VHH binders against q3afa8. Designs and how they scored, part 2

Target 1, 265 residues: q3afa8
Amino acid sequence: MDKASLGIGIFDSGVGGVTVLKELINLLPGENFYYLGDTAHVPYGSKSKEELLILGDAIIRFFLKLGVKMVVFACNTSSAITLPILKERYPVLMEGMLEPLRKNMPAKAKVGVLATEATVKSGLYQKKLMETNKFQEVYMIACPQYVPLIEKGIVSGKEVEEATREYFEPLLKEEVRDVVLGCTHYPFLTETIQKLYPKIQVIDPAAYVAREVYRKLKENKLLGENGGKVQFYVTGDEKSLKNLGSLYLGYNIDRVQKIDLEVIV

## First folded at step 7 (VHH)

Design m4
Fold by OpenDDE, look of step 8:
Structure m4 (fold): chain B 265 residues (1-265), chain A 126 residues (1-126)
Amino acid sequence: as target 1 above (265 residues)
Amino acid sequence: QWQLVESGGGLVQAGGSLRLSCTASGSIFSGNAMGWYRQTAGNEREWVAFITSGGSTTYADSVKGRFTISRDNAKNTVYLQMNSLKPEDTAVYYCARVAVFTYYGSGSYPDAFDYWGQGTPVTVSS
């Protein structure tokens, strides 16, 4: 069996992961993708490590049954909490949202990070960034308004702009020029942010993830040549994926398969 | 890598003033945020004030209006001017580099500190 012909699994707790999928598709047109939105168990940010591991195991097993050569954790929470553990449990290449950024992002004196309250509160994201010694000052900005707006399909307009102005106030005050999108939903707002602040470099970790995925596949001689297919899966409601995913990807997601994760307690 | 040395602590009467100093040995002092913490016996260390590399200052609610943090980049030194001291300000004061700042709306706090000094004791008598 040509392992290089196998697909890449991508999962998130919801629709946010499609922003990562888009980058992967763009950079890796020869690959097939399986996208899983674990919408039955969203949000991940409020779950315990144990709960996340149970779900993580089930998700990895799901992908293994499908036959994948790599699994991408398109979830910041899972990337930070479960990926380090799961990568040791299963013989499949894995990548997450944080390590590619940490590894490859250039050094900056100041960096801003837009993130959910849960991410900010966990402390893991900023801890990992600081471990690189690439930054002297990190400004973590909790953005509680963003995800609710995005989930409603509001990615532009007065509400988003007002929220953005609020969130960027401290960044501007400190003359921060580089801002990381610390949530997989936030790339939906990139255009709006850039419109408001054209001098700010918005950094989407998804781009780093895609490059790292490419690197790993190449290193392992697993690059696909005849891909281009994407299969969508959900564990719960599919509405968000169909609507927002379609919007972001630029085509209609009409086929979504509902699955049940085999959770082993 | 960095060494921080605090000074200026001592005994002072309530209502009095002290000025703490912290000198860093690092060459990139100007590019880093600095902060002051304090700790009493048996309690957790609490942040008091911090100043960014850009000169923005933030204070804990308990010291607002009384304490002033400043820096002299040429001397690699951060200062804490403490006025209107109260007995409850009694603590060992530590200087640290501040690396992470967290913002919730209009609020902010230092999230990550490193390169602590040995501390300087401050005692405020009634």
Scores: ipSAE 0.768, ipTM 0.904, lowest interface PAE 0.4, mean pLDDT 93
Fold by ESMFold2, look of step 7:
Order: C-alpha cells, then structure tokens, then sequence
Structure m4 (fold): chain B 265 residues (1-265), chain A 126 residues (1-126)
C-alpha cells in the first residue's frame, strides 16, 4: 500500500483556492495535486452549515475516488465550519486555513481579519485566534461583496475600492495595522488594498497552510517523490479559474474537467 | 470565582440617573476592551456599550445620547453613566471583557465577550 504516491486534493468554492495551490506547488514540487473549484455553488460565504457539509462531504468522496492521501480545505468558510466535523467522518489527512494560521501567526496587540459572512457568523475563526493568547483585540470584518466581485474577475477599480473603504473604516479608526486575509479569494485584492492603504501589513495564510501540509506529510512518512502534476476540476463555470487563476499561478491552465458532485441529502 | 464585579444598580424613577461601576482584576482589565450588556426576564442578553483599550466607544441605538461608558485604567474600573432612564431600561446589567469586535458591513456589533460579572439589577419605575 504505497500511500505516499497518492495525490493531494485541494478545494475551494471557486478560483480563490489557487492562492493556496500556488504556495503548495512551490513548497511541495514532488506532489501531485487535484484542484476542485465548486463553481456551481459559489459563493460559499452565504451558505448554511448544512449546505456546506453536504457539499464538503461530496467533495471529499470525489477526491477519495481519485486517490488522495490528504484533502486541503482551501476555503476559509469550509475550514471554519465543516473541517472539524468532516475530519471525524473520514480517516484521510485534512488541513485547512485556520490551524496553520493559529500556529504561525506572530503576536500582535491588534489584528484585523477580512472574512466571509459565514466565517464570521460561525464564531470558530475568532475562537481559533483567541486560543493563541497572542492578540489583545481582534477585529472581524464581514466582506460580503468581495467573493462575488472576484469570481466575476473584478479585482480592481471603483466598485472594489468603495467596498474596501467601507470594510476598512473600523480598522483605520482603531489604528489596526495588521490585516489577515481570512478568505482564499482575498489575495487577488492585495494590490488594491495596498494601493489604498500602503501602511497596512496584509497577511495571507496560504504560506502557513503549505508549511503545515508539508509537516503533516513528513510526520506521517507520506512525502511524494515522483509528482509534479496538477489536474483541475470545476462543477460549473471555468472562466475565472482559466483567466484569473492562470494569471495568479503564472502559467496557462489548459485542461479543466467539468464534473457533477454526488450529493447525498 | 468572579473576576468582574458590578455595582451601582438599584431602583430609580423614570427620567433619573444611575452610575454603574465594574471593577476587574488587572489581568482581565489591563490592555483590554470592556463592555456592558443587559438582560430582561425571558430574553437574551443585549449589548449596551463597549470601550476599547484606547478609549473608543460604541453604543447600542437604544441608549445613544443617554448612556456614557468610560474607564479608569488606574482603578481597573469601567463605568456606565445612565441618564434619562426609561422603564424599558429595566434589566440586570453585566460587565464583560471584549476580546473580539465583529463588523457586518456598515453596522458594528461588538458582542464577542469571554468574561462576565455577576450582574447588577436596575429597575426604572414608571
């Protein structure tokens, strides 16, 4: 049973997960990756816990059929809400956005977090950060306009800037200088945020995720040696993945397979 | 053990004033935001006001212009000055440490608290 040769499944609601994928392929060039964007059901940030669990369960079963040794929840909403539950249902290794952030985030007196409404409402992201005792004040900002704009390929310009000014108002008032991108889509907005607020340090957890994936594979003697392949899947529209995703990864995404998830209600 | 102790509640006529105090241990108070919540019988606790470690204040709409939150860092004490009291302000008032501030678009609801006091009852007679 050569489990080390199995691939790594990565999923997100849309194109956002490529920001995590980029860090993973850079750190783990010996691994094979399966990327799934659940574009038929984006955005996840507006979905209920029950809906997210049904989708997450179907996605994990899809990856298991492909042959994976690990599933990466490259969605902060899914990481906060579904990962703790789904890891009890499946023996496959799992990693998400929250535990790597908790482990690797430097201590700060004040920290801001931009996140989806579902992530904020869950309370689990906040709880994970508070468990560190590294922060005196945490400012959670729900950003409902961001994912829809990003999935339409809109990552700059007046509409994004106006939304960003609204979201940053409380952070500026409280002089928060460190802001975590609490959604894997939000790194596409880094240039816009830096243009508006050059003194704010933007923190992208994606590198932390890659580091923790490496650590878990090493500890379980599952590091791969003969990989380097990335296969892309979507459940719906592939436009953002091919366009914005290709730009972010720095190479063309040539083949994307459209699939239908087997949902069990 | 309770590390937050509220005081200053009581019976007051409508239109009157009360000043609530909350004394905390230095480990809970120092460098941390503090807030007040209230609870009426049969209802969930609702936030009233909070004050950040830097002194910025936020109030629930129902109390804006009538209540003032303040802090004395040397005494590890937070105050709630309640003026122009109405019968609808009748509740048990709780002091809490605020660790998380949650913002939904244009509205703010700083209701993530991790330490609570025993409460101090306030009754406003009609």
Amino acid sequence: as target 1 above (265 residues)
Amino acid sequence: QWQLVESGGGLVQAGGSLRLSCTASGSIFSGNAMGWYRQTAGNEREWVAFITSGGSTTYADSVKGRFTISRDNAKNTVYLQMNSLKPEDTAVYYCARVAVFTYYGSGSYPDAFDYWGQGTPVTVSS
Scores: ipSAE 0.330, ipTM 0.695, lowest interface PAE 1.5, mean pLDDT 86

Design m6
Fold by OpenDDE, look of step 7:
Structure m6 (fold): chain B 265 residues (1-265), chain A 125 residues (1-125)
Amino acid sequence: as target 1 above (265 residues)
Amino acid sequence: DVQLVESGGGLVQPGGSLRLSCVASGFTFSSYAMGWVRQAPGKGLEWVSTITSGGSTGYADSVKGRFAISRDNAKNTLYLQMNRLKPEDTAVYYCARVAVFTYGSGSYPDAFDYAGQGTQVTVSS
C-alpha cells in the first residue's frame, strides 16, 4: 500500500479542532482526514500528565489502526504536554499547535495571546513562546467567557463583543498590535474581533500548523493526490461536533462514529 | 550578558520606608518590562510589582497602596519605593526582567526571564 495514500489523523478534546481541520482541508485538498473528538474525557486542561499520556497513546493507536501517515494534535494542552513524548514513541509523523507558530511567527516586540484560564495557568504556552526570543513582552489574556459562548453557538453579538472589549482593554493600553488565538475554539470569533479592532492582526496558529504539515509531508514524499474525504469520530457526546463543526466547516456533519479508546482515566 | 544588580535593602522598623534600586546592563533596558519579586524565609518566590516598557504599572494585592515601582531609562535603573513596611514584607527582593503579563479572571503573577542576586529587606521592631 502506498503510504502517501494513507490519511491524516486530527484529534482534539472536542470541537475546537475543526478550526484546524478546516485549514488543513483548504491547504491539503488531496488528503483524507480522520477527526477524533475525545469528548468523553474533556476537559484536558485539568488532567495530569500521566492521564494525558494514557489518552494520547490510545488515540495514536486508534489512528494507526485506521491507517494514517501523520497525526495532528489539534489541542494546545496535548501539544504542550504529550506531543514531545509521544513523537518519540511512535514512528509516525506528528505535529501540534505550538511548534509551527513558535518556529515561523515573525518577531514582535509585543504580542497578545488569548487563551483559556487553564492554558494561562499552566504557563506552558507562554514558556514556549518566550523560548523563541522573538518577543520582549507577552500579554496572556485569560478568556473564560469565550468557550461557553462558542459552545452555545454564540460567535457574534453583544455578549461576545462585551467580553472581547474587556479582554482587549489591557492589550490596547499597551499598544499591542498582534494577537494570537491560543485556543482552537477562538477562530470562531475572528470576524467579531476584526470588526471591533480592524487594526489588530489576529494570528491563528492553525494556518501555521497547516503549512508545517504540508512541509513535512512534502519533505517525506507523502503528499496525497486522491483525498478529500473526512471521517468524524467521538468518544462521547457528538452534539457539539455536529452542530458547531457543521457551522464552522460550512457543511452538515451527518455521520459521526462513536468509538471507545478503552482507557480509564 | 544580562545583569541586574539590586541595592537599597536593609533593616527597618515597622511603618518605615525603604527605596530599592536596580541597575540593569546587557540589554536595551527601555525596551523591556521590569519588576520586583521577593522570597520570604520558608516561602516561595512572590511577584511584587511590574512596570512595562510603556510605563504601565502593576502590583500584588499585598503591596498595593504601599509600594511604588518606577524606572529611569536614561540610567538603566529600576526603583521600588516601599512605604509603611510590615514584618510580612521581610524577604530577599530581586530585580527582574519581566516578560509575561497575565490578565483576566483570577490572580496570576507576572513572569520573568532574568533576575538579580537580590537585596535583603528586614522589617522588625
Scores: ipSAE 0.667, ipTM 0.868, lowest interface PAE 0.5, mean pLDDT 93
Fold by ESMFold2, look of step 7:
Structure m6 (fold): chain B 265 residues (1-265), chain A 125 residues (1-125)
Amino acid sequence: as target 1 above (265 residues)
Amino acid sequence: DVQLVESGGGLVQPGGSLRLSCVASGFTFSSYAMGWVRQAPGKGLEWVSTITSGGSTGYADSVKGRFAISRDNAKNTLYLQMNRLKPEDTAVYYCARVAVFTYGSGSYPDAFDYAGQGTQVTVSS
């Protein structure tokens, strides 16, 4: 059968993966996408490896039933922990958040990373960056005010600017010019950051993911040409996806299908 | 290729002072953050202090106000001035090249890249 006409599955624990979806839609307008937010099981960051593998298995099987040629792990935790194992269990192409970051970041003496407190505490982002040998100094900045503000729809103005100035203070002092958005919510803030600091290069890993998805599909002769459909799924609450997701994508998400994952223990 | 050579350790009384030195070679010293870590008998590695390539300093709570890190880029040398020493400061002290700085969360030992042979500091009556 013609595998190039199959869709691309994308999952995250919540709405954040929409920032990856947006980059994929823009770069790959000929593809069909299935987006799954596993909102019944958020947060992923507090779950054991065994729990994450059980959920990941169920998500991959769900996508295979829909007919996909590739699965994108739009979750940093799942990309680090489950993708290496699940790719050995399933023949479907896979891409995550961390390997595109490793491959595409240019060598720089200094790099900053804006991330959640959980991401910084985990050590996973800094470890991945150090493994590249591309950086001499990595500045990890926990940004606890960002997600609450973004979830309220506040992505500009005094509150965001003051938080941003606080977070950037150490980066400016050390003359860090390249800053990675280490949370899927933070691309909402790119315009504000660029307005405040026009000389700082903001790096969104989502763009790297889209590039590597394109490369893998091309190399395997799986690029689609006549798609363009996006279908949305959740396992729990759908309101954040419809509200925040629609805002970020720039169009209304009018249908979201709630599903139950088929968990095998 | 990369070499870090610590010196300046010794035996001191509680309340005394020592100055540790670390001479670096095999890399462009001024371009890298540097730090000190220590290992007490029977315990794991503990962060003591860091200094960025730009000169910003950080200290573990246990040494804040007593220890001072500094660097002399012309001599490729890192220093740790240790004042008001306590028995719990007894450890082997290692010089390290440091790659990661964390703000708004904890620091992790996996942030350092290289360590020298270490220099013994013993604080005893």
Scores: ipSAE 0.371, ipTM 0.669, lowest interface PAE 1.6, mean pLDDT 87

## First folded at step 8 (VHH)

Design n1
Fold by ESMFold2, look of step 9:
Structure n1 (fold): chain B 265 residues (1-265), chain A 126 residues (1-126)
Amino acid sequence: as target 1 above (265 residues)
Amino acid sequence: DVQLVESGGGLVQPGGSLRLSCVASGFTFSSYAMGWVRQAPGKGLEWVSTITSGGSTGYADSVKGRFAISRDNAKNTLYLQMNRLKPEDTAVYYCARVAVFTYYGSGSYPDAFDYAGQGTQVTVSS
C-alpha cells in the first residue's frame, strides 16, 4: 500500500533495454524492477505513431497491474514519439532515453554520436539534439557493423576494433572528445572503445536515465528499500534476452515469463 | 542575436565566376560549422557546400571541382568562390550555420542547419 514499495517498469522492443536496466540496478540496488521486451512486436522504428501508442498504452497498463511507481521507456523511438502523449494519460512517473541526455549532457563545442543506420535515417536523434542548443557541431556516425557483432557475442578483438577505428576516423579528424552511445546495444562496447581511445569521453545515455530516475523518485519521496528483485518478461521470443541480456548484466537470466499484451484498438 | 548577411550575388555569363561572402555576428563564428544552400526558381532547397570549424570541406556533386568554400575567422566571414558557372547554378544562395553532420558509409552530409541568412541572388544567363 506504500507507494514507495511499488516497482519500476522498464520496456524496450527487445534486449537493448537491459543496458538501461544494468545502470538502474547499479544506482538503485534496493528497488524492484520489471523488465519487458516486446519481442512479438519488434521492430518499433518502422511502426506508425498510432501503432506505437496502442502498444505503449498496453505496456503501461501491464506495468500498472504489476504495481509500479514509475515506467522507463528504454526505447529511443517510444521515448520520442509516445512518452509525451502517454505521460498525460497516466499518473505514473515516466522517463525515457532522450530527455535525460538533453538535461544532463553539458554544453560542448563538439559531440559525436554513434547510432544505428535506422536511428540516423529516422531523424529522431538529430531533432532532439537540435532542440538542446547545447552543441556547436554534432557528428552522427552510422555504425552498421556494431549490432551484428554484439548479437554474436563479439564485443572485443580484431573485428570490433577494426570497425571502431573506421567509425572514429572522422571524429578524430575533427578532434571530437565526447562521444554519445546512441543505441542501447552500444554500452557493451565501452571497454573496447576506451581501450582504443582512452582520451575520449564515452557517454552512455543509460547512465543519465538512471540519474533522472533516481532524482524523480527522490523528489517525489518514492525511493524504497524493496529487496532488489528483477523480473523479466517477453511477448515473444526470449532467446536474445537470455543470451545477450545475461552477457550485459553479468549473470544468467534463468526465468523469463511470456505474457500477452492486452491491446485495445 | 545571430545574423548572417550574404553579399556578392549578381548576373553573370555562363562560364563566369562570382565570389559570395557572408558576414556573421551574434555568435562565436570560429566555433561553428558553416555552409551554403541554394534555391532555384520553383524548386526546393539544395545543399551546396559546408566547412567545419576545423576547416574540413564538403561539396554537393553538382558543384564539386567548380566551387570552393572557405572561411576567415578573424573577419567572421564565410566565402563561396564559384567558378565555371552554369545556367543550372541560378538560385538564391543562403549562408547557413550547420549544426549536424552525418557520416554514412564513405560519405558525409550536413543533416541540420539552425540559422540561415536572407540570401543573395545569383543569375547565370547569356
Scores: ipSAE 0.456, ipTM 0.742, lowest interface PAE 1.5, mean pLDDT 88
Fold by OpenDDE, look of step 9:
Formats: C-alpha cells, sequence, structure tokens
Structure n1 (fold): chain B 265 residues (1-265), chain A 126 residues (1-126)
C-alpha cells in the first residue's frame, strides 16, 4: 500500500474548518482531503474534556476507517484539549491550530488575538501563546458578534465594520500591529478587516498549519502527487457547510455525506 | 532574573491614603505592562489595577475613582496611589508583570500575570 496516496482528514465542529482546508488545498494541491463537520455536537467550547475525548476518539476512528495518512484538527478547542492526548493513542500523524503558530510565529512585542468569548474565557489559547515567550503583551479580544454574522453569510458591510471598529479600538490604542485570527471562522472577515486597517498585519493560523502539514508530510515521505479531491462529511445539519463553505472555497459544494460517529461511552 | 520589590504598605485609618511603590529589575521595564493585585485574609487573589507599556490604565470596579496607577520608566518603578481607603481594602498588595489583557467591548482586564513580588501589607482599621 502506497501510504502517500492516502488522504488527509480535516475536522471541525462546523464550517470554520473550511478556512483551514482552503489553505491546505492551496499549499498541497497533490493531496486529497476528507472534511468532517461535527455539526451534531456543536459547540465544542461548552463541552467537558471527557466529552470532547469521546468525540475525538470517534472522529479519529472514522478517519482511520477511511484511510488517512494525517488528521488535522481544524478546531481550536480540540487542538488545545484533546489533540495532545489523541496523538498518543493513535498511530497517525496529527496537527492542530495552535502548535504551528506557537512554533513558527516570529516574536512580537505586542500581539492581538481575535477570538470567541468561550476561547478567551477558557484561558487556554493565551496560555499556550505565552508559553512561547515570544510576546511581551498579548491582547485577547472577545468578538461575540463575528460568528453570528458569518453564519448568516454577512462578511462585509456596516454591521461587520462596526463590530470590527469596536473590537480593534483597544488594539489601535495600544499600537498593536499584528493581529491573530483566533477562530477558524474569522478568515471570512480578512478582506473586511484589511480594508478598514491596511496597516495591520492579519495573521491566519491556517497558513502556519498548512506549512507545518507540508513539513511533516515531506519529512515522512508522504507527500501526495495525484490529489485534488475533497469529500465533505457532516454529523448533523449540512446547510451551513454547503452555503458558507461554498462561499469561501469559491465553488459549489454539492455533495455532503451525513455520517454517524461511532461514539463509545 | 525578574525581580519585583514592593514597598509603602502600612496601617492607616479609614479615609486615609497610602502610596505603594514597586521597583522592577531583570527585564526591560518600559516594554511590559505592570499591575497590582491584592489578597485579603481568607479571600482569593483580586486584580486591582494595570498600566500598559503604552500608558493605558485599568481599574477594578472596587477601586475606581480612589486608586491611581502610574509608572516611572526611568526609575523602573510602578506606583499605586490609594485614596479614601476602606477597611475592605485591607490586604497584601502584590506588584505584578502583566502578560495578557482581555477585552470585552470597551472593557479591559488583565487575565494573566507572569511574575509577582513578595507583597506589602496594607491594613485599614480605626
Amino acid sequence: as target 1 above (265 residues)
Amino acid sequence: DVQLVESGGGLVQPGGSLRLSCVASGFTFSSYAMGWVRQAPGKGLEWVSTITSGGSTGYADSVKGRFAISRDNAKNTLYLQMNRLKPEDTAVYYCARVAVFTYYGSGSYPDAFDYAGQGTQVTVSS
């Protein structure tokens, strides 16, 4: 069996992970991808570690059954909580949203992080960033308006701009020039943010993830050569994935397969 | 090594004033946000105030209008002017280097400190 011909699994609790998929497709055109949106169990941010592990195990087993050479955790919550555990349990390469950024992002005196309220409140994201000793000041910005707007397909216009101005006020006051998108939904707003603040460097962790995935595949001689296919899966509602996924990827997602995760309690 | 040394604590009557100082060493003081936290007897650590490297300030609701944080970068010193002191202000006050700020709308809060001093006792009693 040519292991290099196997696909890459990508999962998120919803549609946000497509922003990571986009970066992976761009950087790794020779790869095939399996995208799983666990829409039946969203949101992940409110779940216990135990619950997330149960879901994580089921997700990894799903991908292993499909035959993958790597699994990408395109979910910040899972990256922080379950990935460190699951990578020890299963014999497959894994990557998440945090480690590539932590390892490869250059040092900055000040950095802003746009994130969900749940992410900010958990303290896990900023803790991981601070452990790198790359930053003197980290400004975590809760952005409660973003996900609801994005989920409605509103990625530009007055509402998004007003929210953005509100969220960036403290960053501008502190003369922050580097802003990390701490939610996988937020790359939908990159153009709008950049238009408002052209001098701000918007940092998408997905770019770092893609580079790290490439590095790992190359190191292990697992780079594909004949890829380009993407299969979409969901555990619940598919509407968001079809609509917003199509919007972001620039093509119509016509086929989404509904699956039932084999959860072992 | 990072070092923070507090001073200026003491016994004061209600309505009185104190000024705390903190001398920092072992890092570039001017490049970091600094703050004060306190711990009252039998209570957990409570954030009091923060000043960023840029000079922005934040205060806990319990001390707003009474306390003022400031810094002298040339002296590597952090200050806390405490006015109209109340018995509930009784605590050990710690100088801390602030690493993470959390913002909700217009509100700002430090949510992580990476270093703190030994503390100075403030007692407000008649």
Scores: ipSAE 0.709, ipTM 0.878, lowest interface PAE 0.6, mean pLDDT 93

Design n5
Fold by OpenDDE, look of step 9:
Structure n5 (fold): chain B 265 residues (1-265), chain A 126 residues (1-126)
Amino acid sequence: as target 1 above (265 residues)
Amino acid sequence: QVQLQESGGGLVQAGGSLRLSCAASGFTFSSYAMGWYRQAPGKEREFVATITSGGSTYYADSVKGRFTISRDNAKNTVYLQMNSLKPEDTAVYYCARVAVFTYYGSGSYPDAFDYWGQGTQVTVSS
């Protein structure tokens, strides 16, 4: 079997991962994708390492059963916590949200990072960024209003703008010009953010992820040539994926298959 | 090699003042945020004050209005002016290069540090 003809698995705890999927589709039109939203077990940020590993194992097994040549962790929590372990456990290429950015982002004196409260509190994101020695000052901004608004389909308007102005106040004060979207939901707000702050360079980690995926596939002679298909899976509710996913991808997600992860305790 | 050296500590009576200095070397001083921390016997190290490369300052609630952090980039030095000292201010004071700032709404906190000095003892007597 030609391994290059196999698909790429993408997973997230919810709909946020579609922003990564979009970048991958754009850069890798020859690939087929399997998107898994683990909506039955959201949120991941409140789970223990042990719990996340159990879910991670089940997810990897799911993708292996489908036949994939690569798995993309389109979840910041899983990228930080379980990916380093799972990549050693399973013989499949893996990539996450953090390493591509961390390794390839150009050095800046100052950088802002918009992230969830859980991500900010974990300290893992900023720790990994600082290990690169690329930044003198990192400004972590907790953005608790963003995900709830986005999940409601509110990606523009007064509420989002007011929240954005609040979150960017410290960044502007410190003359930060580069701002990383540290949550996979936040690319939904890119247009709104850019309208408010056209001089700010908004950095989507998904672009780095896509480039790194391309690099790895090319290096391993695994680039597909006849792709273009996307299959959607969920473990729980599909509504958010269908609605917000369709909105972001620019086409209607008509088919979502519900699956049960084989969790081994 | 990054080096931080504190000075200016000592014994002072309650209500008195001290000025701490931290001399930095081995890096472009003006490009980094600097901060002060302190550790009392039997207690954890706690944040005191921070100044960003841009000159923004942040203070712990316990020292607001009494302590002032400043910097002289030409001298590669960060200062901590401590006024109205209290016995509870007794601690070893450490200088640090600060790398990460965390913001929760209106709140701001230094989060991660690269390097620390050896510390200088401050003792405030009743």
Scores: ipSAE 0.751, ipTM 0.895, lowest interface PAE 0.4, mean pLDDT 93
Fold by ESMFold2, look of step 9:
Structure n5 (fold): chain B 265 residues (1-265), chain A 126 residues (1-126)
Amino acid sequence: as target 1 above (265 residues)
Amino acid sequence: QVQLQESGGGLVQAGGSLRLSCAASGFTFSSYAMGWYRQAPGKEREFVATITSGGSTYYADSVKGRFTISRDNAKNTVYLQMNSLKPEDTAVYYCARVAVFTYYGSGSYPDAFDYWGQGTQVTVSS
């Protein structure tokens, strides 16, 4: 079978990776996609490196059984912590959230980044941004309340606004105007953030990811033709994927297959 | 090239005061955060204080209320005013340029720096 006709696996801990999937579908309409939300193990932001590696390994093996030419880590936590390690274990192409941001982000004097605690504690996200030499001050904000709220379908209202005001306090104090969404879930909150802080420019790296996926497929002569299918999988609850995910995609998710990951310790 | 030169260290009696200075060159000083770190013999380096380009300040718990960081952008200089000095403040003090700040809920910490100076010795006698 022609390797270029293989699909692209995309995973996240939950519904958040849909924000990356949307950009991929738009830029690469001829590709087949397999989306996995690891909803039995969400949130990833509170998990150890060892747990994330075990899960990531199982997810890649699942995608290899489906037949993929590339795996997209549509999770900033996994991109920061596990992708650098897992890419050495498998010959399949991989792309994550960090390298596309590094390559495509315009220069700014100050930048804020909203991210999970695990992403922030890894130090790798900060390192990737500093490699650009594009920023003089980087403000990393750990946002532990966001993913749990989003996975419950709560993307507006008092609880989200109160958490957002707390997270943005240091950014406002330092007059940071540009804020990167350092988690693939956080684009669901863009409207709420903009309502509270209309002068802040919200930056979603998902479009950069899609561009880098295209570049890697092209360079490896793996661009597909006449695909266009998207298949959805979860390991646990499917409600937020079907509901919030469908609304974000503008695309009815009518079938979601529940799977069990084959974990090896 | 980035250069940071500390001065103002010395010997002081417990309860006394010192003012450290750090002259900076080779970069647009007013655009960067600056900090002070210290290292006693046989101990790990520890954070002391940081001031952002916008003037916000952060302190280690061990120095809060006793130390004040400030900057003079016209002189490309960052200062550390150290009051109520204790013998445990004895260390080599390093000036640093700080690029990353990390916030965990109510806690705020500088996370990383990319340049530091040669250091100045502070010795506090009992």
Scores: ipSAE 0.484, ipTM 0.743, lowest interface PAE 1.1, mean pLDDT 89

